VH-VL binders against o27280. Designs and how they scored, part 493

Target 1, 266 residues: o27280
Amino acid sequence: MDSMNVPEVLEIKRIVEESESVKTFIFSWDFRREVRPGQFVMVWDFRDEKPMSVSLIDPVRSEIGISIRRVGEFTDRVHGLSEGDLLGIRGPYGRGFELMGRDILLVGGGIGMAPLAALADEATARGMRVDALVAARTADELLFLDRLEAAGVNISTCTDDGSCGFKGFAHERLLTLEENHDMAAVCGPEPMMFQVMRILDERDVPAQLSLERYMKCAVGICGQCCLDDTGFRVCAEGPVFWSQELSRVREFGRYRRDPAGRRVPW
Short names: E, the ipSAE of ESMFold2; O, the ipSAE of OpenDDE; V2, 0.75 times the mean of E and O plus 0.25 times the DockQ between their complexes.

## First folded at step 22 (VH-VL)

Design Bi11 (framework fv_bamlanivimab; at its last look DockQ between E and O 0.94; V2 from the best seeds 0.88)
Fold by OpenDDE, look of step 22:
Structure Bi11 (fold): chain C 266 residues (1-266), chain A 119 residues (1-119), chain B 107 residues (1-107)
Amino acid sequence: as target 1 above (266 residues)
Amino acid sequence: QVQLVQSGAEVKKPGSSVKVSCKASGGTFRTYGISWVRQAPGQGLEWMGRIIPRTGRARYAQKFQGRVTITADKSTSTAYMELSSLRSEDTAVYYCARDDQYEGNFDIWGQGTAVTVSS
Amino acid sequence: DIQMTQSPSSLSASVGDRVTITCRASQSINNYLSWYQQKPGKAPKLLIYAASSLQSGVPSRFSGSGSGTDFTLTITSLQPEDFATYYCQQSDYEPRTFGQGTKVEIK
């Protein structure tokens, strides 16, 4: 194993409160270790370790941000941390997003917007036109709207309850949008991504989708994040996949593996 | 366009408390915070603390810890700053300002609230 | 706390002049530095953020530069409406702290 597999103990420089359940932790980062939108890091709180997407990449400031949703014991502990506290970070790992064309569509749901926010920053910096469809259950759960707007992203929102933007799901909103893009990047609940991918495929829009799976090693060894039929390791061959790749993955949009390896429906 | 509108001027006695309101009009706070900054007559600007209305969590400058309370009501898009145990030195114009959590700058300001503490 | 020191505390200038104000932080604040303009009886107005990014609606005659500990606000050609007090503010650390201000007066 290379030095990248050794967690580096980093101080939380700042904490951004994105929502009631999401915080972005900002760290100083040595950019000699390159990181791309869509890649993830393993976050170690000295008790447990979880994969987290990078949501902010700032080479100018030499900082990265990791957005974490409060969903369990590990994230509860992390959310209890303060600025100045320490976390172990190793990585980055996985395949990140590739940018192509001039017009890009981002479709994100919930915390899935984390890697897309980073991608948006890169895309806009490159002079690309970025449209973002941001989905959440409620208005208060919509993430990164202010960041995206500040970056010049054209935002469309949808919420399950209609509290902001289109009332409905992301794929439903997408159907109402007539414009095609050169490429799309998608991240969110897998059922959402599945539906979005189908629409994009019908429209012949190249799409990359970021999958979330239980990852243990992050280096393609343990197999905990293997996708059925293909054997794709989300940590190694992903987490970002092209739609063509995912079309081969029967598991996609249907079920996932829990930590015990059991099939759990979405 | 979002604007911050503050409550009116206050005249208080030493030892009393003052509560200043800051209402966002033309929009919501979203993920922005609301910081409170005061300015004594002829003096500079002093940051007191901030709140993230979306989460209700507040942070304070050490100087004001235990004496200042910052709250927010999302339903009314209003933030509040309460300062207790007022002293003559607390005489100042108090500003609320929209706080960008990433940049840490204040891009929108209230009109200010003059608070005078005198016996 | 991070101490922000502006220089000069005051200056006199004429319309059309190039004006330069400096701000020094007691330690590195990366580029988390903002500049504000304040006129008498008014709230401060954000001019520059991230050391060099021009706030929307601010005239291009305003510019900021610097990183680390030393920062500069420049007004290329002073206009009548630019006579005011200017403040720098760091946002890398809490508490947020301001410079003592620089008053730009008419010569």
Scores: ipSAE 0.922, ipTM 0.955, lowest interface PAE 0.5, mean pLDDT 95
Fold by ESMFold2, look of step 22:
Structure Bi11 (fold): chain C 266 residues (1-266), chain A 119 residues (1-119), chain B 107 residues (1-107)
Amino acid sequence: as target 1 above (266 residues)
Amino acid sequence: QVQLVQSGAEVKKPGSSVKVSCKASGGTFRTYGISWVRQAPGQGLEWMGRIIPRTGRARYAQKFQGRVTITADKSTSTAYMELSSLRSEDTAVYYCARDDQYEGNFDIWGQGTAVTVSS
Amino acid sequence: DIQMTQSPSSLSASVGDRVTITCRASQSINNYLSWYQQKPGKAPKLLIYAASSLQSGVPSRFSGSGSGTDFTLTITSLQPEDFATYYCQQSDYEPRTFGQGTKVEIK
């Protein structure tokens, strides 16, 4: 068995084109290294290494899928790869989502829907009722809708431009949805997650939220993924946190940090 | 409820080209691909290639690389397959099919377009 | 390319019979195997995907099994509408490839 701290070089088995900006890269995976929804991997293109969402966990086929949004130089290079090309993968890392109860609400914005798609598969396999609120800027950016429908997930959509579903933000749509869930799982842009968390807290719905921070080591040693005021390391104690844990975090939803550690407005 | 409706039968001369259309109705393509599969008279099925309409990216079976072009128009929910340098061996029924990117199977098929290549 | 070989190439059967069609891949394809039914002049129809999952709207008398290289389609009580040609198809690797077909005829 390989150490989770050393990248394993894996062949890209298949590429799923989720949108113009998002691809899912599928790899063979030895499930003696367990993978849970909400955990992440570090993807190495032999120059740089970045944390990426696991969106498919399939022990039967011995496959994982890693969804990557094209947003910069590293992800542009990865999006230029083809089936048969190689990537290094470290992990999985972090704390995944915990399922509870019978009825779960998923709230995903953009690429944040990726770990929630994996969670939806697990929840439906357990016989849970799954509602998903899927948000994006436009209809063409809505992710995983076909996959979620096939799994029996009840989908509500919202788009900033109104091209599909509710015109507006995820938290605005959430205010118009039924309040009948045992738990929620939330992942997306941090300002969206803050607003969604506030609503869910007011409704007394237990919520787990998945955060993103700058990461270097991914195993909790270097401190680059730490949250102010708590000492929580996103790569070790997260990326998934309960809303109660995040309510004590002053920086959540307020600002972010650049690679040099400076506070930067959202 | 999605249907794929193809253009009508064609008779072509060797060396010419044919372009077959495949229109989807009752929904959008979303993340599904559109594959093209042909069937020569009395023979089995042969995958030619596919396009992902959302991204416009196409991929082709090596056998057809250089002769086939697959395109899509999202605004009309229509995919096209053009096969050039036709030979008598290209006589077949050409199907379009909705292609699940994860499974790689074909859950919805067009009615087929008969293409006959003869001098 | 992955070669898919079906057996038999044809068979004759009566209404009510149990029929079995096999499909062999030239290399392992895990469970990336689908079965289709095609009637003369018609497009193929998906019956089974992921080797054993029944497509919505397909009667339960159809079933699939197998993994790796060897797969089976079974019809437990043949009905008049089941006389057709059946194809297997792998989707683990590109190009997607089909078996040569198995024609099921009425005796």
Scores: ipSAE 0.795, ipTM 0.898, lowest interface PAE 0.9, mean pLDDT 89
ESMFold2 (binder alone), look of step 22: mean pLDDT 92; pTM 0.947

Design Bi12 (framework fv_bamlanivimab; at its last look DockQ between E and O 0.94; V2 from the best seeds 0.88)
Fold by OpenDDE, look of step 22:
Structure Bi12 (fold): chain C 266 residues (1-266), chain A 119 residues (1-119), chain B 107 residues (1-107)
Amino acid sequence: as target 1 above (266 residues)
Amino acid sequence: QVQLVQSGAEVKKPGSSVKVSCKASGGTFRTYGISWVRQAPGQGLEWMGRIIPRTGRARYAQKFQGRVTITADKSTSTAYMELSSLRSEDTAVYYCARDDQYEGNFDPWGQGTAVTVSS
Amino acid sequence: DIQMTQSPSSLSASVGDRVTITCRASQSINNYLSWYQQKPGKAPKLLIYAASSLQSGVPSRFSGSGSGTDFTLTITSLQPEDFATYYCQQSDYEPRTFGQGTKVEIK
């Protein structure tokens, strides 16, 4: 294993409270270690380790941000941490997003907006026009709206309960949008991504989608994140995939593997 | 555009408490925080604490720990700052300000609330 | 706590003058530095954030520079409405702290 596989113990510099269930942890980062939107890091709380997407990349400040949703024991512990506390971070790993064209559409659901927020920053910095469809169950769960707005992103919101923006799901909102883009980046619940991808394909919009799977090693060795039937390793060949690649993945949008390797429906 | 409107001036006795309100209009709190900053007569600015209305979590400057309580009501888009055990030194204009969690800058500001503590 | 030291505490200038105010942090604060303008009886107004980013609606005669510990606010050509007190504020650490202020007075 190379040096990048050794967790670096980093101090939490700041914590941004994104929502009731999401916090962004900001760390000083040595950018000699390049990181791209869509890549992930392994976060180690000295008990367990979980993959997390990078949601903030700031080379000027030499900082990165990792947004974490509170969903289980590990994330409960992490959410209990304070500024000044330590975490182990190793990475980055995986394939990140590629930017192309002038107009980009971001479609994100829930915590899936994390990598897209980072991508939005890069895209806007490059002078691209960025439209973002931000989806969540409720208004209070919509993430990164302020950041996106500050970056000049054109935001469209979608909530299941209609508490903010379009009432319905992201793919439904997308159907109401007539404008095509040069490229799309998608991240969120897999059923959402599946539907969004179908629409984008019908519209001949190149799309990249970031998948979430149980990852243990992050280096393509353990196989826990392998996708049926391609054998794609989410940690190595992904987590960002082109729609054409995912079209070959039978399980996409249908089921996932749990930590025990069992197939479970979405 | 978001505006912050604070409650009116207060005159208090030493040892009493004061509670100042800050209502946001023209928008929602979203992920922004609300910071409280005071300014004694002829003096500079002093940060007291911050709340994230969306989560209800507040943080305080050590100087005011145990004496200041910052709360927020999302339903009314209103933040509150309560300062107890008032002293003459607490005489100041108290400001609320929208706090960008990423940048840490304050914008916009409330109009300020004058609090006078005198016997 | 991070101590922010402004210089000068006060200055006299004329309309059209170039005005420079400095702010020094007791330790590095990266570029988490904001500048505010305050007029008597009014709330502070954000001018610059992230050390050099001009707040929307602020005249271009205002500019900020610096990183780490030393920062500068510059007014290229002082206007009548610019006579006020200016504050720097760091946001890298809590508690948030301000400089003591610089009063720009008319000569």
Scores: ipSAE 0.914, ipTM 0.950, lowest interface PAE 0.5, mean pLDDT 95
Fold by ESMFold2, look of step 22:
Parts: C-alpha cells; structure tokens; sequence
Structure Bi12 (fold): chain C 266 residues (1-266), chain A 119 residues (1-119), chain B 107 residues (1-107)
C-alpha cells in the first residue's frame, strides 16, 4: 500500500500547454490507487503544497494529468518546471462525481473545466450523451475544447468579451439551452456555480458542484476546509457536493475566506 | 474540416536559408501544435520540431537545434519553419502537420513543400 | 531517442492478400503508436492511432494491435489502392520518431 499522507515523488512525463496560463502535467500512475473524476491531489514542489484537480485519468496508459493555472508564487514555480523534473504527489483525496442517467450537462468556468474534462471522458466511455457549457473571459482561455470535441461532447461556449460563442456569463447561456438532462456537474468560480445551481434547481435537474476551500491536511483532520453551519469538510465530504447539500451552506456564493479565515465578499 | 496549405516549392543554394509557411483553413490552431517533418528523396520521415501556436513555445529535434526556427502567428493561423545553413543533404519534401498534444500523432498533413538545395 | 524498427522493409502482394507489417520500439511506448499510409507524391495519411484505434474514414480492412514494444498493422484483404508505403510512429517520448517504412508492392 502506498503512503497516502506522504507525497510520492514523481517525474513529470509530459506537459500539455492548454493556454497561456494553464498547463496539464502528466505523470505515470499506478492505478492500484484508484482515481475518480472530481477527486484532487496535493502537489508538493519541495517548498509548498497545494490542492489541484485531476483532469486526465487514463488507466490504459497508466497516466494521470493534473491541470494547474498560474495564479501565484507556487504555481509560477510549477509552471517553470520541465519534463523530467520532479513533483511530490499525495492522494487522491475527496469525493468524486457520481454519474447517473444517460444525458449529462457539464458547466465549467475557467480551470473548473479540469475535473469536468475527466468526467466527460468517463461519461462518454459509458455511452452517455454529454453536453458541455464551457466558459471563460476570452476565447484564448477556453479550456479543453479540442479534447472534449474529440470525445464526442456537444460543446457550447461563452466568453465574457464575446470573442467566442455566447457573449456573457455561463448562467445566462444556460437559460438558452435545452432542459432535458438527467444530471449536471458544475465547477468554476463560486459566483457562477451559485447562479447555475439556482437555474438547475428550478429545472429539477440533479446537480453536483465542486467547491474549493483553503486546505492544509487534505485528509479531514485539520478542519481548515470546513464549510459554515454544516461542518462539511471540503477535502473529505467534498469537494463534490450535491446541490441539495449545498442549499444548507450559508456561505456558498455569498462570500469567501482568505487564508487567515477572514470573511471576504465575492 | 481543417486543412493545412503550405507555400510552394523552392530551389536554394548551399549556405542559404529557406522559410516554409503552413496556413490552417477551416479552423484555428486552438491547443493543437504544428509539427514539421521532412522526407529526403526515396527516404523515410524525420521529425524536425513543433510549435504550440497558442503559447508560442517550440521544441526541436537535437539534430536541427541551432539551424531550425519554428514560429507561429495565431492571428493568421499560419506556422513557419526556417532552416538555415542549407546543404545538399537538406534536399527534401518538408511537411507541416497538426500535432495532437495528448496523442502526439499527426492529422491532417500539409501537401508538402519541395526544397532543392543545389549549386 | 526511441528507435522504431519496421519489418519487412518491403513486400510484394496481390489484390485480396492478407498483409501484416510489424513495428518494434527500442523501449516500451505503451500504446502511443500510430500508423500512416503514404502514396507516391502525397503526404502521409493517418490510419491507426493509440495502436488499435481506426481513424475516421479509414476502411475496416485495416487494423492495428500490440502494446509495449511490439505492434502490428494488418490489411485483411488488400485492395488496389492499398499499394503504398506504411510508417509507424511513436509519440510516448520526445522526439517523435518513425519507423523506416514498409513498401507494399504489386506482385
């Protein structure tokens, strides 16, 4: 059995350049450690450790892919690495997405498309019909379009600046889409997810949403990832929650917390 | 349906340079790469290098490092390969091909550009 | 670099024949193996990717198999349009490399 709480040092096998700001790092992976779409790993660069979503799960090739957006000092350092360089990986952790029915809607904003790309691969492999609404600020920031298209996913796009597809927000585009899905999976900026969840709830579409909160231990012990009023630990009971579970979470979509635990408006 | 259209055949003298263009039509590059592969008369296929147009980052086979430069212009959906210090052994058909970053295979290919290096 | 070795270098066959071409990698490449067909004066055309996946629009008489180091392209009933040169290509490691080709000729 591998040590789940100690990072395994792995070589970066391949780097896929998804956009100017997003890279997917591919590693050889022993699938005796099962990985599910929606689960995450802790990535250690020998100085700091951050949670990252798994975007590629390929048991046939014995590979996983981890997609990382350059947003700060840690991710800048990781983006500076090359194939052959080393990273520590511990996990996977958390509760992944559950698939149901035959028709699934994916709604992703920015890097939130990463776990949904992995889910799309699984859904299409099961013979499900997959519709994806992919959102970003600009056309150049739309992620995984080529990969989703190759998998047979029906793609709708929206961009804040209108440079590709619908001009506007994901929830606005959602209102113009057909309403005949058995379930939905949502991941992206929390304000977007809140608005999307409201629409899906009114349509009586079962929805699972993937949340991000500050994490330290990733195994449910330290309490740093708890949600207000429910005690849900994002690293243990999540990061994927059903919309019904989130309806009791007062902070969802309303405010966020910085690393010091301070309540900050969205 | 994406198609790759290359610039026309060229005849060059030893010591000169050649720059071949590869224009995508019917689509944009998105996250695909553009690879360059050459084929000398009666010979097999040889990968020279690749660019990811979205990011502008290129990689080269070691054999061609220092002589080849691969660039791309996203606004025109065009990639370029420049090979310098030409020798008669560089006489070949030069292909561009759309490069899947995940699979690493090539589809589609350009029609090829014949480059003849002779005095 | 990964060396890709094809066998045979050439073969002669008749319409209707079953043709088998092999490709060996100098180290494991899992299933990161593609097959291409090239006719004289034309660009290569992708036939098979991921060792065994048939490219869209390619006739079902073409098939691929293998993983690791040993791979096979099979044409189950050779047609007149199949006389061409065939190349394997690995994409597990940079630089991407090709086999030296197998020319399938009219007997």
Amino acid sequence: as target 1 above (266 residues)
Amino acid sequence: QVQLVQSGAEVKKPGSSVKVSCKASGGTFRTYGISWVRQAPGQGLEWMGRIIPRTGRARYAQKFQGRVTITADKSTSTAYMELSSLRSEDTAVYYCARDDQYEGNFDPWGQGTAVTVSS
Amino acid sequence: DIQMTQSPSSLSASVGDRVTITCRASQSINNYLSWYQQKPGKAPKLLIYAASSLQSGVPSRFSGSGSGTDFTLTITSLQPEDFATYYCQQSDYEPRTFGQGTKVEIK
Scores: ipSAE 0.811, ipTM 0.907, lowest interface PAE 0.8, mean pLDDT 89
ESMFold2 (binder alone), look of step 22: mean pLDDT 92; pTM 0.947

Design Bi13 (framework fv_bamlanivimab; at its last look DockQ between E and O 0.90; V2 from the best seeds 0.87)
Fold by OpenDDE, look of step 22:
Structure Bi13 (fold): chain C 266 residues (1-266), chain A 119 residues (1-119), chain B 107 residues (1-107)
Amino acid sequence: as target 1 above (266 residues)
Amino acid sequence: QVQLVQSGAEVKKPGSSVKVSCKASGGTFRTYGISWVRQAPGQGLEWMGRIIPRTGRARYAQKFQGRVTITADKSTSTAYMELSSLRSEDTAVYYCARDDQYEGNFDVWGQGTAVTVSS
Amino acid sequence: DIQMTQSPSSLSASVGDRVTITCRASQSINNYLSWYQQKPGKAPKLLIYAASSLQSGVPSRFSGSGSGTDFTLTITSLQPEDFATYYCQQSDDSPRTFGQGTKVEIK
């Protein structure tokens, strides 16, 4: 099946309530159509379409999971759906994470943990040692902790209000952690990722970061997700980028573009 | 280690209601749900419903719809199951159990609460 | 609702015996199948989840297999503490449903 085709209508098999604002929707998936952690799919509710990261990849069960945070009209509608309801899914698209080495550090913030959760599953399945720094504003917004623990991930938590783990931001917590990882994967608020990347670069830890941008076509045609000044298309060259690539991206950590193409500060 | 501790045995009249509590100790609910499962004397296990304490959303088996209410108080890490319009057939041991949302299994169980409905 | 049927309903065995219990679902449940052990007057205890994954702390003599509709719980060498009632449970669909149970008794 061509990933550039029209959405496939899939039934929501299960819904996992990750938090008050995040749900994971589980679908049957034909794994002849390969999907990698870090890739995204376009979710169509028959009215609008939005890119969403894959948070669960289970070839044994032939299932994938898509975690969606309630942030607007589209996601409000999706969060109103029930098991058995239908959604359109097309993809996967984009470049996913690459795993290298034996020890990997995951740094995630909020819904950014979605693709990292999938990556964690793959990494642990490969016998890698996985450390995860999971950040959120509050304890109730920390995602996938139980799932990660079940997978054998060593978790460190960080909350803005100190309600769980380290009080502060992810990059601050990172400064207190041991430097012994072969690579890092990062996903979350861009200001967080920016700071985390700087620290990792100083430590000479190869890092991949997953960016979020407004994406329209998902196939590198419309240009809505182009990054200044490289011209990188998040949907095509990303959403996962190496730190070296992002170092060339002027807007990274500084601003984004809204649907109208206007610069919006983070 | 997380443990679930339930309220004590209840003896009720037909038509009355019973409310059983289930308190988590040694941890928080996090993303787990709390399911309620009952077992009549000498019988098997019957799933009644589930709540996700983190969100407060509950689901019920059709058999108990309109008669069972499952709630949770995150501040006290306690889940509740209230069953109304009690019948003799509701005589059973009621268990709360931690519900893994991904696996759908019950990995931690309360000690059970015996509820006897008799005239 | 998905019906779960266990076989046998009861069996007699001796210490050291290999015990096999089967569970059949009325429709495919993938590998969303768990096994529980229950002793008299006690709550059930999770043994196996995802059809074949051993719950932490459970002895390795317990194992599960199967996918789709047919599942098996195996105790390779029955121990004195293993005499109990065993239940399968599907978690593929709501409501969650259990098998009727298999009582393993001393021969």
Scores: ipSAE 0.907, ipTM 0.946, lowest interface PAE 0.5, mean pLDDT 95
Fold by ESMFold2, look of step 22:
Structure Bi13 (fold): chain C 266 residues (1-266), chain A 119 residues (1-119), chain B 107 residues (1-107)
Amino acid sequence: as target 1 above (266 residues)
Amino acid sequence: QVQLVQSGAEVKKPGSSVKVSCKASGGTFRTYGISWVRQAPGQGLEWMGRIIPRTGRARYAQKFQGRVTITADKSTSTAYMELSSLRSEDTAVYYCARDDQYEGNFDVWGQGTAVTVSS
Amino acid sequence: DIQMTQSPSSLSASVGDRVTITCRASQSINNYLSWYQQKPGKAPKLLIYAASSLQSGVPSRFSGSGSGTDFTLTITSLQPEDFATYYCQQSDDSPRTFGQGTKVEIK
């Protein structure tokens, strides 16, 4: 178990270009280490290490895919890599999504669709009916539409600028959708997740939401991913939480913490 | 449904170049790639290269590196393949095909463009 | 490059026959294997992907099997429209490569 904290150096087998800003990096993976949708890995570029969501879980091919949005120095360096180049991967870590019932709603904003794409694959393989609300600023930033369609997912889209689907925010589109789901899974910008959670709670739909926080150790020791007032560690008790667990979290939807521990508004 | 419509047949002299177009109708490329595959008379299929129109990045089979250029114009949903320094053995039907980035297979094909290289 | 070898190069068969075509990869390609049908003067048509998954709109008399290096395409109860050339194609590694083809003719 001591080896769980040491990154395994893996070759990038394939790079899928999801958008101008998002790439999925595919690696061979030994599935004796089981991976669940909603879990994350720590990606090491030999200088720095960041948590990234698993978006593809394929035990038949012995592959995982990790989707990474270019947003800063670390992700700029990773996006500059080619097939055959090396990255360190440790994990998986965290609590993944649970599936229940026959009808699931996925609500994803931006890169938050990554873990939901993996969940959609599992749900459809179990024979569940999957509806997905996929949100972005513009049409070119809508992620995984081709994969979701191929998996038999029923897709609704919304864009801030109206360039594809509903013009507006995910929670506004959600108000116009039918209320016939056994559960929901939500991942995206935390302000969006807060508004979506409120609507789902009013509809009495069990919901699981995936949070993002600053992480260092990823195994629950350093405390950098703790949520205020509850002591929940996003890397250990999360990143996926039930909505009832989050109702006790003061900071959810209000602020986050930077690497120095300071409160920063969303 | 998406269809790929290619430009018409061409007759070329050795040493010249040919540029074949491939237009998507009934949709856009989205995240699919466009591959080019050729078939000489009486022969099998040979992959030449691929572009990802969303990003403009292309990759080529080593055999064609330096002679083939693949481009795309997102505004017209059209991909192009240009083959230079033509030789008689380049006589073939050239196909464009929609390329799934995950599977690497070709589920939609253009009708093909016959290119004849003769004196 | 991964070499794909098909067998046989051609065969003759009657309507109603069961036809089996094999494809061997020069190294393991897991299940990154697709099968195509091509009729004279037409573009290829995808039949099978991921070694055994049937493409939408393809009759169930077509099936694929195998993993690693050895793969088969099977046509049960051959129909008149099935006389064509069949190709396998790997997508595990670049460049994508095709088998040399198997021509299925009327006996």
Scores: ipSAE 0.813, ipTM 0.905, lowest interface PAE 0.7, mean pLDDT 90
ESMFold2 (binder alone), look of step 22: mean pLDDT 92; pTM 0.945

